# VHH binders against Actin-related protein 2/3 complex subunit 2A (ARPC2A), part 8

Target 1, 318 residues: Actin-related protein 2/3 complex subunit 2A (ARPC2A), of Arabidopsis thaliana (Mouse-ear cress) (q8lgi3)
Amino acid sequence: MILLQSHSRFLLQTLLTRAQNLDKAVELDYQWIEFDDVRYHVQVTMKNPNLLLLSVSLPNPPPEAMSFDGLPLGAIEAIKTTYGTGFQILDPPRDGFSLTLKLNFSKVRPDEELLTKLASIREVVMGAPLKIIFKHLASRTVAPELDRLVAIMHRPNETFFLVPQADKVTVAFPMRFKDSVDTILATSFLKEFVEARRAAALNTAPSCSWSPTAPQELEGAPKETLSANAGFVTFVIFPRHVEGKKLDRTVWNLSTFHAYVSYHVKFSEGFMHTRMRRRVESMIQALDQAKPLEKTRSMNNKSFKRLGLNEVNHTNSK

## First folded at step 1 (VHH)

Design e5 (framework vhh_h_nbbcii10_fgla)
Fold by ESMFold2-Fast, scan of step 1:
Structure e5 (fold): chain B 318 residues (1-318), chain A 123 residues (1-123)
Amino acid sequence: as target 1 above (318 residues)
Amino acid sequence: QVQLVESGGGLVQPGGSLRLSCAASGFTFDSYSTYALGWFRQAPGQGLEAVAAISGSGGSTYYADSVKGRFTISRDNSKNTLYLQMNSLRAEDTAVYYCARDLYWGDSYFDYWGQGTLVTVSS
């Protein structure tokens, strides 16, 4: 199995290769799409070889739900805290992108840890509201400025809710799909997903349940969010799930949950029959969606060579 | 450096028994109590099928309907090994069997897999 991580492996390799070759005059200008339709663009010019521009296009909520220049609550502060003084947020961002960062390699030593954090830009931005809530949970407190019910909207049909308390946070996903076939497939997947987790008895993992009706914790939410057509998935997060290194994993899992369900729905064949297989297949597909939108000579060449080798090996095995 | 290695496969006659083992290295069963472990199989010309799973403590198990009552999953945390006891084997059980480790939640339901061991049930 290829492990799906919170950082873009393709972005990380691009950044590492550039950082190791700062003395070479190279022009870099390409973009690609990854999991959850996140689009990346990296630019380096021969004129300014120590300056790297990273642009990212993230899920866009409707205008009425936008905050802080179209970024989630706490995203700007999370960027500043995570990346430090060597980074600058450009305003406006690159045309067609949600965010553009300028990295100055003359001011920041590009070690692997920092570049891994930069390759995690999706999670840093999209996870910012969750980290605020979960840092309070880890301290057995709740931020007094937050409402009882906190709504996080990634896209119009991808809103989920948190009910923060001092001892736990309830996270509820109203699952909505526009296509009726996708709704049926998603409902079947979610029921099987919850059953598989219960059957595996993940005793120390967050509890997970599915219901056709809204959980009590969602009282007061807009009625359109309560009309979820694929049911409601609820997770309960305790302090132990967000302490230390577990914080980033929990935030990643919650911020990508709807996207994983969507990937499962894209593969309708056999969907009802093998719930664990579908989960694994969606991981492989999510990684395979990391595809350059612009021509990349060496990557295309490598892919074709690998395919040819596999075909020859298969023929010889027969 | 995390590795799962299956063993114990082979040729067996219908009605026979086999015990599969999965030896883990690069992590210990005691060091991450949230790990669940499972067995999957892929028959010739078929897709991957979940067979059995066991919780980190060993207190809860899952079995596919096709193997329930015939197969038993177990783990020995002191030996860092997962087992699948297969009884009353049928021709339909012929497959490559894989063991897998489950991380506690979310993005990688099973994050590491073994290379597989072939089980052939025929006379």
Scores: ipSAE 0.000, ipTM 0.146, lowest interface PAE 13.1, mean pLDDT 73

Design e6 (framework vhh_7nfr_2)
Fold by ESMFold2-Fast, scan of step 1:
Structure e6 (fold): chain B 318 residues (1-318), chain A 120 residues (1-120)
Amino acid sequence: as target 1 above (318 residues)
Amino acid sequence: QVQLQESGGGLVQPGGSLRLSCAASGFTFSDYYMSWVRQAPGEGREWVSSISGSGGSTYYADSVKGRFTIARDNVKNTLYLLMDSLKSDDTAVYYCARGFLEDYYGMDVWGQGTQVTVSS
């Protein structure tokens, strides 16, 4: 199994190599596919060596209510606030891609921190709708452009729903697995996961419940999503869970929840029935390593080398 | 493999100071929120302080604000708690933990604890 960090290691190295070789007129034209069929393309021409084009393809198009010009709601604003000046969003994007950014290295000096943020473009774009919903919750309001029920689809078969209100946001995960054995193991894990959270005296994380049937809040959701075979997991998010720096953590936790359950199911061998809590600790440990860095400091050469080495051992969930 | 080991506890008089350390091994220390949690005799566990992976964000319980300072050294893989103006109410076993209370996944790795006694 491969645990995914907030930034693409290969994209980061590609950007760093280009930033370090601005004194050389080189051509770069490279395309690759990463976890969840995210496709990247980087282009630099000898004619314009200070201009880098970065294109990203989303594997799942956002629903109409959560889409603005083919990008998730709030993605353009998130890009502008995260990357500042020295970039341009191209319209139209490169053929076959959801987004194309034009970076001008003669206009701004990209440091390690900026390039690490650029390598996190997938998370910035795909997390944007959640950030809008939760920023409004932190202010005890509701974004006026949103429907009562918001569907978020990050990966195939991993659609989850939010019901935004001024005082809370209900988040519901219909859990479905293709294999009958995986379905049984997932159901057992989810029931134990919910019980473990309920029993934890120190855990002030959002309340969590499990149900074999769709919660009332999912009224109006597509019927195919209501045929979840491993039940429904519901979280209730309050303003305290999304205030200040907690916002990014909550967005990451919700965005990775299905991967967390899938990881547990893949490693729930014959011993799961006997040692569920011990396995949960191991899974939390593995997924905790996949979480994005809270803040990247301006890095010197030593810190940069250490980051590169650590990424050799960072992997995506299968 | 993954381990946390606390040190620096001891006996101090009211108004005194102590510096706790937590040595981390077996994981990429800078990628994790780290926390201090204490347990007084006959009481439940109480969260004291947390620090982000980079050290850029710190959080404190109201009972220790202005008296305690959390810090980390990512080169040495060590977490610190600087405790000033100690009170008898600060008497507890202090635990180092990986993670943060309000994280969905909670705190998943704990040290063995170090005893702090504030007494004349």
Scores: ipSAE 0.000, ipTM 0.185, lowest interface PAE 12.2, mean pLDDT 75

Design e7 (framework vhh_sonelokimab_d1)
Fold by ESMFold2-Fast, scan of step 1:
Structure e7 (fold): chain B 318 residues (1-318), chain A 122 residues (1-122)
Amino acid sequence: as target 1 above (318 residues)
Amino acid sequence: DVQLVESGGGLVQPGGSLRLSCAASGFTFSSYAVGWFRQAPGKEREFIGAISGSGGDTYYAVSEKGRFTISRDNSKNTLYLQMNSLRPEDTAVYYCAATDWLYGSEHEYDYWGQGTLVTVSS
């Protein structure tokens, strides 16, 4: 089932438009916010039309996953590996942002695949700690820099835990909801979800269990993070679940699990995925400084042209 | 052994309709999300739509909305794609696919059928 696209649609459109119009001297300066309070800024100046600056403001990673650069562990390496040459990580990043990348179109002619990966910068950065753990699992080792228990916090009040071992990784989700009705519905859904997995009798899916009490693997976690009013969901990830293309799927599924349960609880299965997609689209907002302010501004694929780019043909070649 | 077998493809005239079927075997069908993809000659494979294990949740590619409808019958282990107002551009091999996670990833499906050819021409 498809839940969400991993790339920013507006960012991808902006990058594709710029790549297709390198022969024009344009000025671009846009900032916008997307789902999960991820903020983007893109800048291109008429003086340097082949240079594009992309700045991203990301949710704060948990302290255990932060590098000395203030980004999640492995994020710098993931950026370098994914984007290759023609990219530079700027230090310091743009004021108010977690990361700033400089793309030089004169050094690299990005194809649509690379630009799509760029539009997925959020996933590349925030997924880096999970990818480190799972790449070690695929090699049947454990990353030596990590503690026995690793906490991943994608959002405030949405924390899950990994217990990495050489032969498996246990992933535990303390499920907590503020509303009592949501708690009851979530508990019912989780029990049904686990039973469906058990009934499948297949080797390909990670094993999944539900418990009203914390699993033994979470011994030593902060007590406040163990307060789960909808129980604990535990997955066991084996090397086969993170080999090849399955790595990205496993990272995505685990990173979105709490959100998936939350949406299912509030909406019937019949419109959950369609509603989540529309909600993500409706959260795309842009601060359009290139056009006069309108009373209500919204952005979607059809409205992209209305944002406007300042286009100036470079006529001074004397 | 997991199997997905598509049927219902063939030659149809522009403006016509077709219903494709995908018969599943070797697994608990209701535990899997399933979807439809197509690939036209010389083009990349594209997503059409997907439906959750229970049949309650559906998602469609924007370019296909209004003309195509996905449904499933868990009692018959069968997935369907109803295609209306067919155009020459809909000529492609149509594939059904299943994922072993209830919500799955937008990027990956674990099991694929062999495909069924749909040709739209006069």
Scores: ipSAE 0.000, ipTM 0.222, lowest interface PAE 14.9, mean pLDDT 73

Design e8 (framework vhh_8h63_2)
Fold by ESMFold2-Fast, scan of step 1:
Structure e8 (fold): chain B 318 residues (1-318), chain A 118 residues (1-118)
Amino acid sequence: as target 1 above (318 residues)
Amino acid sequence: ELQLVESGGGLVQAGGSLTVSCAASGFTFSSYAMGWSRQAPGKERELVAGIYSGGSTYYADTVKGRFTISRDNAKNTLYLQMNSLKPEDTAMYYCATDLPFSYDHQYWGQGTQVTVSG
């Protein structure tokens, strides 16, 4: 669901059902795609009912721009800190995926809070660099290991920048789209988005501005990243925006901003691609069908075709 | 200024039906995902239904099969058709929009009270 939820509801329900039914010999093998083309795979075999393999395919930069471990700055540490014992990061990950976690329910009986954090694996991984910067901001300091201008590349042409200071962090998004129609639609959407934020009187939220030209804070950025064809969106983050529970929300909003714009551009005014429509419908159908105990019984006893349709939808999203 | 004004709540017997509406103004309604959230006394707010700008829908497990969300972009109005109402559906219902950095769903006005007697 795109109403700014940081965890996968379908993944959470799958994890809750498994954690509550460890005594049952169950085989799970589901793959699905959600917001931002994040792809999930969950596997449990009857041979190893206490072991759950969670694989996730995340946005990634080209290999030459990746960290040595293939994940964003601080991601491995964030995973270890958030999930603790009872899991392992597998190397290599499942073929076609960015990360595979092996969860051993014999070593830990996770509560709903931990399972919700596991269902938030995208945010934990993709948000890791932002959390480092914003935890320092919350303490009115600057992370000593970071350059004045920090670039975060989610995908080729999806790079955004942070300028961390002790009192604020400026976050700038050069907005670039490959298709000229998408570029025009994105530019229109971004101008309306900025106006909507002003009209909504969101005076306690981070300030937001749009410009056709790069803000001065981006001095020193690679020239190719400054070729934004849909303009530049700038947010200013103050300590108040990253205190307590707001930290995770701010990180989620910033780490998904490009995807959020892309989604609204493509789905507004009837300009949906068939593939993206199917991905959204697959996600919604998975959420609508996520009654784990009843659905497992239906598959085993009566409703194989309905579950097969959901599997086909997930497969079509590859 | 963005305004979301809920209406249509009332008293209804268990098993009955009710439609609540939300009139939106001050933004390009058709460009945003919209949702319905509810809060019962002593409980946290929950998102019960959502609808994307393209028309695709989401429902919470507690209401799926019973509630239907829809939108009329020409009238800037969001609807929630509630069927087979249960006493557990008793809550204040709020209209919400999908704006980044809201920290929660945006609520305007008093919402609309739905009370289901059993």
Scores: ipSAE 0.031, ipTM 0.492, lowest interface PAE 6.7, mean pLDDT 77

Design e9 (framework vhh_7qbe_3)
Fold by ESMFold2-Fast, scan of step 1:
Structure e9 (fold): chain B 318 residues (1-318), chain A 119 residues (1-119)
Amino acid sequence: as target 1 above (318 residues)
Amino acid sequence: QLQLVESGGGLVQAGGSLRLSCTASGSTYAMGWFRQGPGKEREFVASISGSGGSTYYADSVKGRFTISRDNAKNTLYLQMNSLKSEDTAVYYCAADFYPSLDSEGYDYWGKGTRVTVSS
């Protein structure tokens, strides 16, 4: 089962279990794939039982304008600031991975708070560019090294844009899906999401809108990145949305938005999905070609494998 | 505008049971329960996904509390069994569009309902 959260639950449990059982001679060498196709590898050898190697592979390297040494801009500093001296960043990282961290349990015994931050390594790394932009917003300034339009790409079809200003940051998501049915379902979901957010929103939450065409703020973006087949979702972030502890939440929500939409489109679960499916069915019937859009629900919370095996944790029957 | 209203709090004897409800003014996705005891910070109790298919619990309540929801009624529930004096707190309902295990992950909150467990 997949929950869109700031830390990997499986990674956290793995770290806690190892930290609580250092007296046991255990060899670990396994990898798994989690939410947003982030791949993890954990290694502990019997020869060095106090050394834990954590390797992380991002689904796609960020553009050079927003990257440093193969990682998102600011990621190395964010890692050092978040984890302190208890960690070493290995160079080179494990073959096939973007980052490898070495944790020595004999030099530092991390508490549950630090292990939870370790389990949040994905958010720390992938959220680093957003944190830079939003820290400047909180100070009513703009980072001088950044262009007017900042592109963040997690995958080729998951590029989103920020237009940083001193008083606000506009965040725009060109929504694109490869499958035509998913495109129709996503379009309906996004309209419902915006409606639900408007109905639920207080003035304190970031405003959200949907448009079939690119917002004015994306003027100058490469045309191929504006080929959204499910429309554009725009958020407006003000300093109040990134003050104090709200910073991490806003960064997480924006960094996971595309995956959040994809998750809901794939499962067709809940009241809103039932309503969206009915809308799609009605539209297809109006086009005089009825199609069944029934998707079965099948979720498995025990999809993780150890002993060097990969596992996809979102498999379901169609 | 989303409003959350908790109910079901009260005085109960140790070992007893109590069911809390939280009614939302509209449809919600992720929801959770948090509590704040006397002189303590607000802490996580349980959370549930929009579909109800995923649930998460704090270690202190696992096996005793059950979170559930009825999306047709826009209502969240917390069934509390085997209550202990340590469960005495004001219980808060929270909601957001993104699932989270942290209080910082929720934008919408109720005003709370008080639970007192006497031993």
Scores: ipSAE 0.000, ipTM 0.193, lowest interface PAE 15.3, mean pLDDT 74

Design f1 (framework vhh_7nfr_2)
Fold by ESMFold2-Fast, scan of step 1:
Structure f1 (fold): chain B 318 residues (1-318), chain A 121 residues (1-121)
Amino acid sequence: as target 1 above (318 residues)
Amino acid sequence: QVQLQESGGGLVQPGGSLRLSCAASGFTFSSYAMSWVRQAPGEGREWVSSISGSGGSTYYADSVKGRFTIARDNVKNTLYLLMDSLKSDDTAVYYCAREGYDFWSGTLDYWGQGTQVTVSS
């Protein structure tokens, strides 16, 4: 499951394979597309077998106010602090890409921990604006470079907004789905998700709410982004939610929220047998990659059954 | 602490039957869908069957349809897999697993230590 993975499995496999064969003079030149339409390219030449070039292309360039040379605000600084000696950011990047990193295996030990961090480049880059906003929140300030309303775009239907203030940050997710069945399932799931959190009295977690209409905090957002068909989910983040180790977890949770909802919606549809099989396979893969050992609380299973879909229906469109 | 403990595996001849059990503790069992997953020697993990929290919906892999039955007892916090007409291809370690989600704390899918099923003469 991508919502439980902080890194690209294929990128990690590629890096591990290269690290195990540093003595070989090989040509590697391969590109592929993954989550959020992020495109990767890995290059190694026989002339420089200890140098690996990793290029990344983002699906939709962030808004100009949040972008520096096609990267989200703070991405360069986040990369430098996450990756130590042996990494360089190339300027200009590879043609057609937003970012190119040069990894020198002669200067850095290519152990699994380091390569796993590098395979997490998507999360590091895409999470950078959130980290800036929340580090300022932890200090009860607002970054001067930020607008009142900050848009984070993965794709047009996966855009979410932050309203940074000194004492809190409101995060609003306009939920839009292409398929009418997905929209109904998502709406049901979101209402149950919010109600379950309220009922469980999660005092350490940020509060959340659901509304069929745009919250007032989104006043001034482009009208087209306010056409959510599964409603709006809002979280309120306070300084206590982003101090210390909580910062990275909050960034991860917010960055993966749309994918999390989409995953649960898809699990409830189509060929149940095929969906269940893929779900378990994803769970097994994600568990092999999971590092936090936090317990899960009880789940409200009504969200799975709430819509009463006929078991005879084995397609996404009934 | 969440715990899942499988039992009931063993050696059986082709065409035989086994009943696997999974004792669950440390969570509200009836609130979670449960699954059986198996791993044969030298192969990857394969989903076998799933059951909803209430037991009202069951799902099976094509390879086991008509031969296996998944069931649960929410009073006893126990998951079952009744295996009929066993084939040599059913030889595997069988794991029970919990479907769960907690968006903020992260999703940790729990499963037990597994129980060995060997189908041979």
Scores: ipSAE 0.019, ipTM 0.202, lowest interface PAE 6.8, mean pLDDT 74

Design f10 (framework vhh_7nfr_2)
Fold by ESMFold2-Fast, scan of step 1:
Structure f10 (fold): chain B 318 residues (1-318), chain A 120 residues (1-120)
Amino acid sequence: as target 1 above (318 residues)
Amino acid sequence: QVQLQESGGGLVQPGGSLRLSCAASGFTFSSYSMSWVRQAPGEGREWVSSISSSGSYIYYADSVKGRFTIARDNVKNTLYLLMDSLKSDDTAVYYCARDWDYGDYLFDYWGQGTQVTVSS
């Protein structure tokens, strides 16, 4: 089964628009910035309407996992495997960018599936070191070009680490959150998450643990990355977890782990605010019922408005 | 006229080393990615290594990674393959190829090939 990965919606729209208008001689020269300062540039010239140049600038690629000049290890093979024929990596890339691809629409059919994969170029490139490490694990080997401790940086202040071995790979996530409430909620969620997985220890899923202190595997990591105010989560990946189609799923799950935790923290925060609102509603009702019996009263929308409650007109019928 | 001319092949003992060269002419060498492709006796063609136009981006087949080194000299218009720790399985005709596209079947020019035999 094909795994759904997040893609640049603006890049996809740009590519689809171009693919629908290949018969037109057009100049296209666009650049824009997305979340985490990922920058894209698309160029098409009137003389070469079937040629599209796509450049991408990564905000902070991990130096330890880079193959020469800023691309992560294995990125070129990942690009070749994902996009196939009709693509060429340009050297040098466009000034100020990490990578430039040339897409030849006369050599490849521009269907939506292919363009969606191209719009995922950031994830293809950034996921490449994980795929290299895990392909070697699946073969029970270790890539000789890798350091003992491999750092994967998705953001300047957000890094996780891999310790590749022939029989297993240890993956450690220092968990750090800006807000103190988020930190408390994240810590609670992570402890519950790990306990739930421990209860399912006989399943085929990777083992998981939580600790308030850095595991020994992170010895030598930058001190700022060890400032984990919500603790450390460690996964152990065995060959069975990365064989065949499981490889892409494992890479996706690890690459999105921090985002997954952040999502649950935000959901928990929203739920807590909802519970607080219900307590306030109960207090208003009690106060209204305790008033001297001068006239009959019932709770109404104006009472809620005076307390700054925003969901007065929203009812849940279940 | 585009020309690619390989040299440096020969008979070598297991564990030995060879340096293959490919002299390119008839095009702007520094503007193209280049590859080495081999064909073992009785087998299909196997891609070995690629190098980008500047030399900054390099990739190797898993079977040769750590033993072979691809390099280029854009002033001399020459591509190199430095082969170390040679094994019997490395016996093949080695071809220099000019990349047009990173697709599976897209080399637009090939050399004549140079024979590498690893045997005692």
Scores: ipSAE 0.000, ipTM 0.133, lowest interface PAE 21.1, mean pLDDT 73

Design f11 (framework vhh_h_nbbcii10_fgla)
Fold by ESMFold2-Fast, scan of step 1:
Structure f11 (fold): chain B 318 residues (1-318), chain A 122 residues (1-122)
Amino acid sequence: as target 1 above (318 residues)
Amino acid sequence: QVQLVESGGGLVQPGGSLRLSCAASGFTFSDYSYYALGWFRQAPGQGLEAVAAISGSGGSTYYADSVKGRFTISRDNSKNTLYLQMNSLRAEDTAVYYCTTEPFYGDSLDYWGQGTLVTVSS
């Protein structure tokens, strides 16, 4: 089973290295893309070695209804509450990016804990709309600015939906994979995942179900999003699942669900290939064992009686 | 120490206009901590609802569907003041209006003031 990390390993290492070497004038200007297609850029100039600019670009820009200032709804507020003072949001952001943060290491001496939180900028930004929905749920209300059906887009084929209500939020994941082997592995994994949660009697965890067809809550979603080839996974979130510290955990789990399944499937490919080879070998061997031989076996009435069977008893079988 | 003070409310007839102001003291609008600013309202006997929000630069705005096309949010960072221009007012706009530094988080609002009452009546 593979556990996803909430922080970018490369970003964390870059931040730690810079924080440990502030006495050295250095020039950094580096860009990279991570697994979920979030693009990062880090800049430090020799003129201002205590200033670090961190720029982030989302892989699939949120639709206008779920956007504010080019970012997911609520992202700016989430950033300021997570990082506190000593960080500035630049306006405008770096050209080609959704967000640019200015970090002044001379005003704030970030420890490893704070830098780890900063390396989690992706989750802070992308999780912001869910935090709005779930903070309202925790207060038994519905965010008035949101539509009845809310679409969250991670990547073009990784859209999931929320149906917010005052007493609960239904979250539905249409599961779609390009490779037929991945589709089979994902479908098997999802069925086992749902069954394992039910068998474990997880009374405090959100309820989870799997279906080959779209749940009724997705009525009105674009038809292309309803063509899930690995089925639909539905979670029901109640206020108890998003109160206090549980909020961040629930947001993280939902935001990473598709990636979690995909990562599991990719790792399971090697195991499945090995199992397929063994199964084919077993089938060939079974066929060879069943091959008729030029051999006669003497049978008689005594062996029939030893089995407790006779011809009269055959008429009594149902 | 940190305070937001709303003003500009009053009685207006349907179809009329009002401009609300929100003045900040103890902090500046150029600080990143107050990057996004907005307005909430609470009608008699109802909960808080988001009305409008504006980014630090003023380049991006959000409006609730009920006020879109009628209300305009703006800010003047040099005067530390946030504005809400309300046009084509309707009876359902009657509410106490609050300014906030957390326009998307409802009941968890910080740094909002006493509010200003807007009454739309003949």
Scores: ipSAE 0.000, ipTM 0.299, lowest interface PAE 14.3, mean pLDDT 74

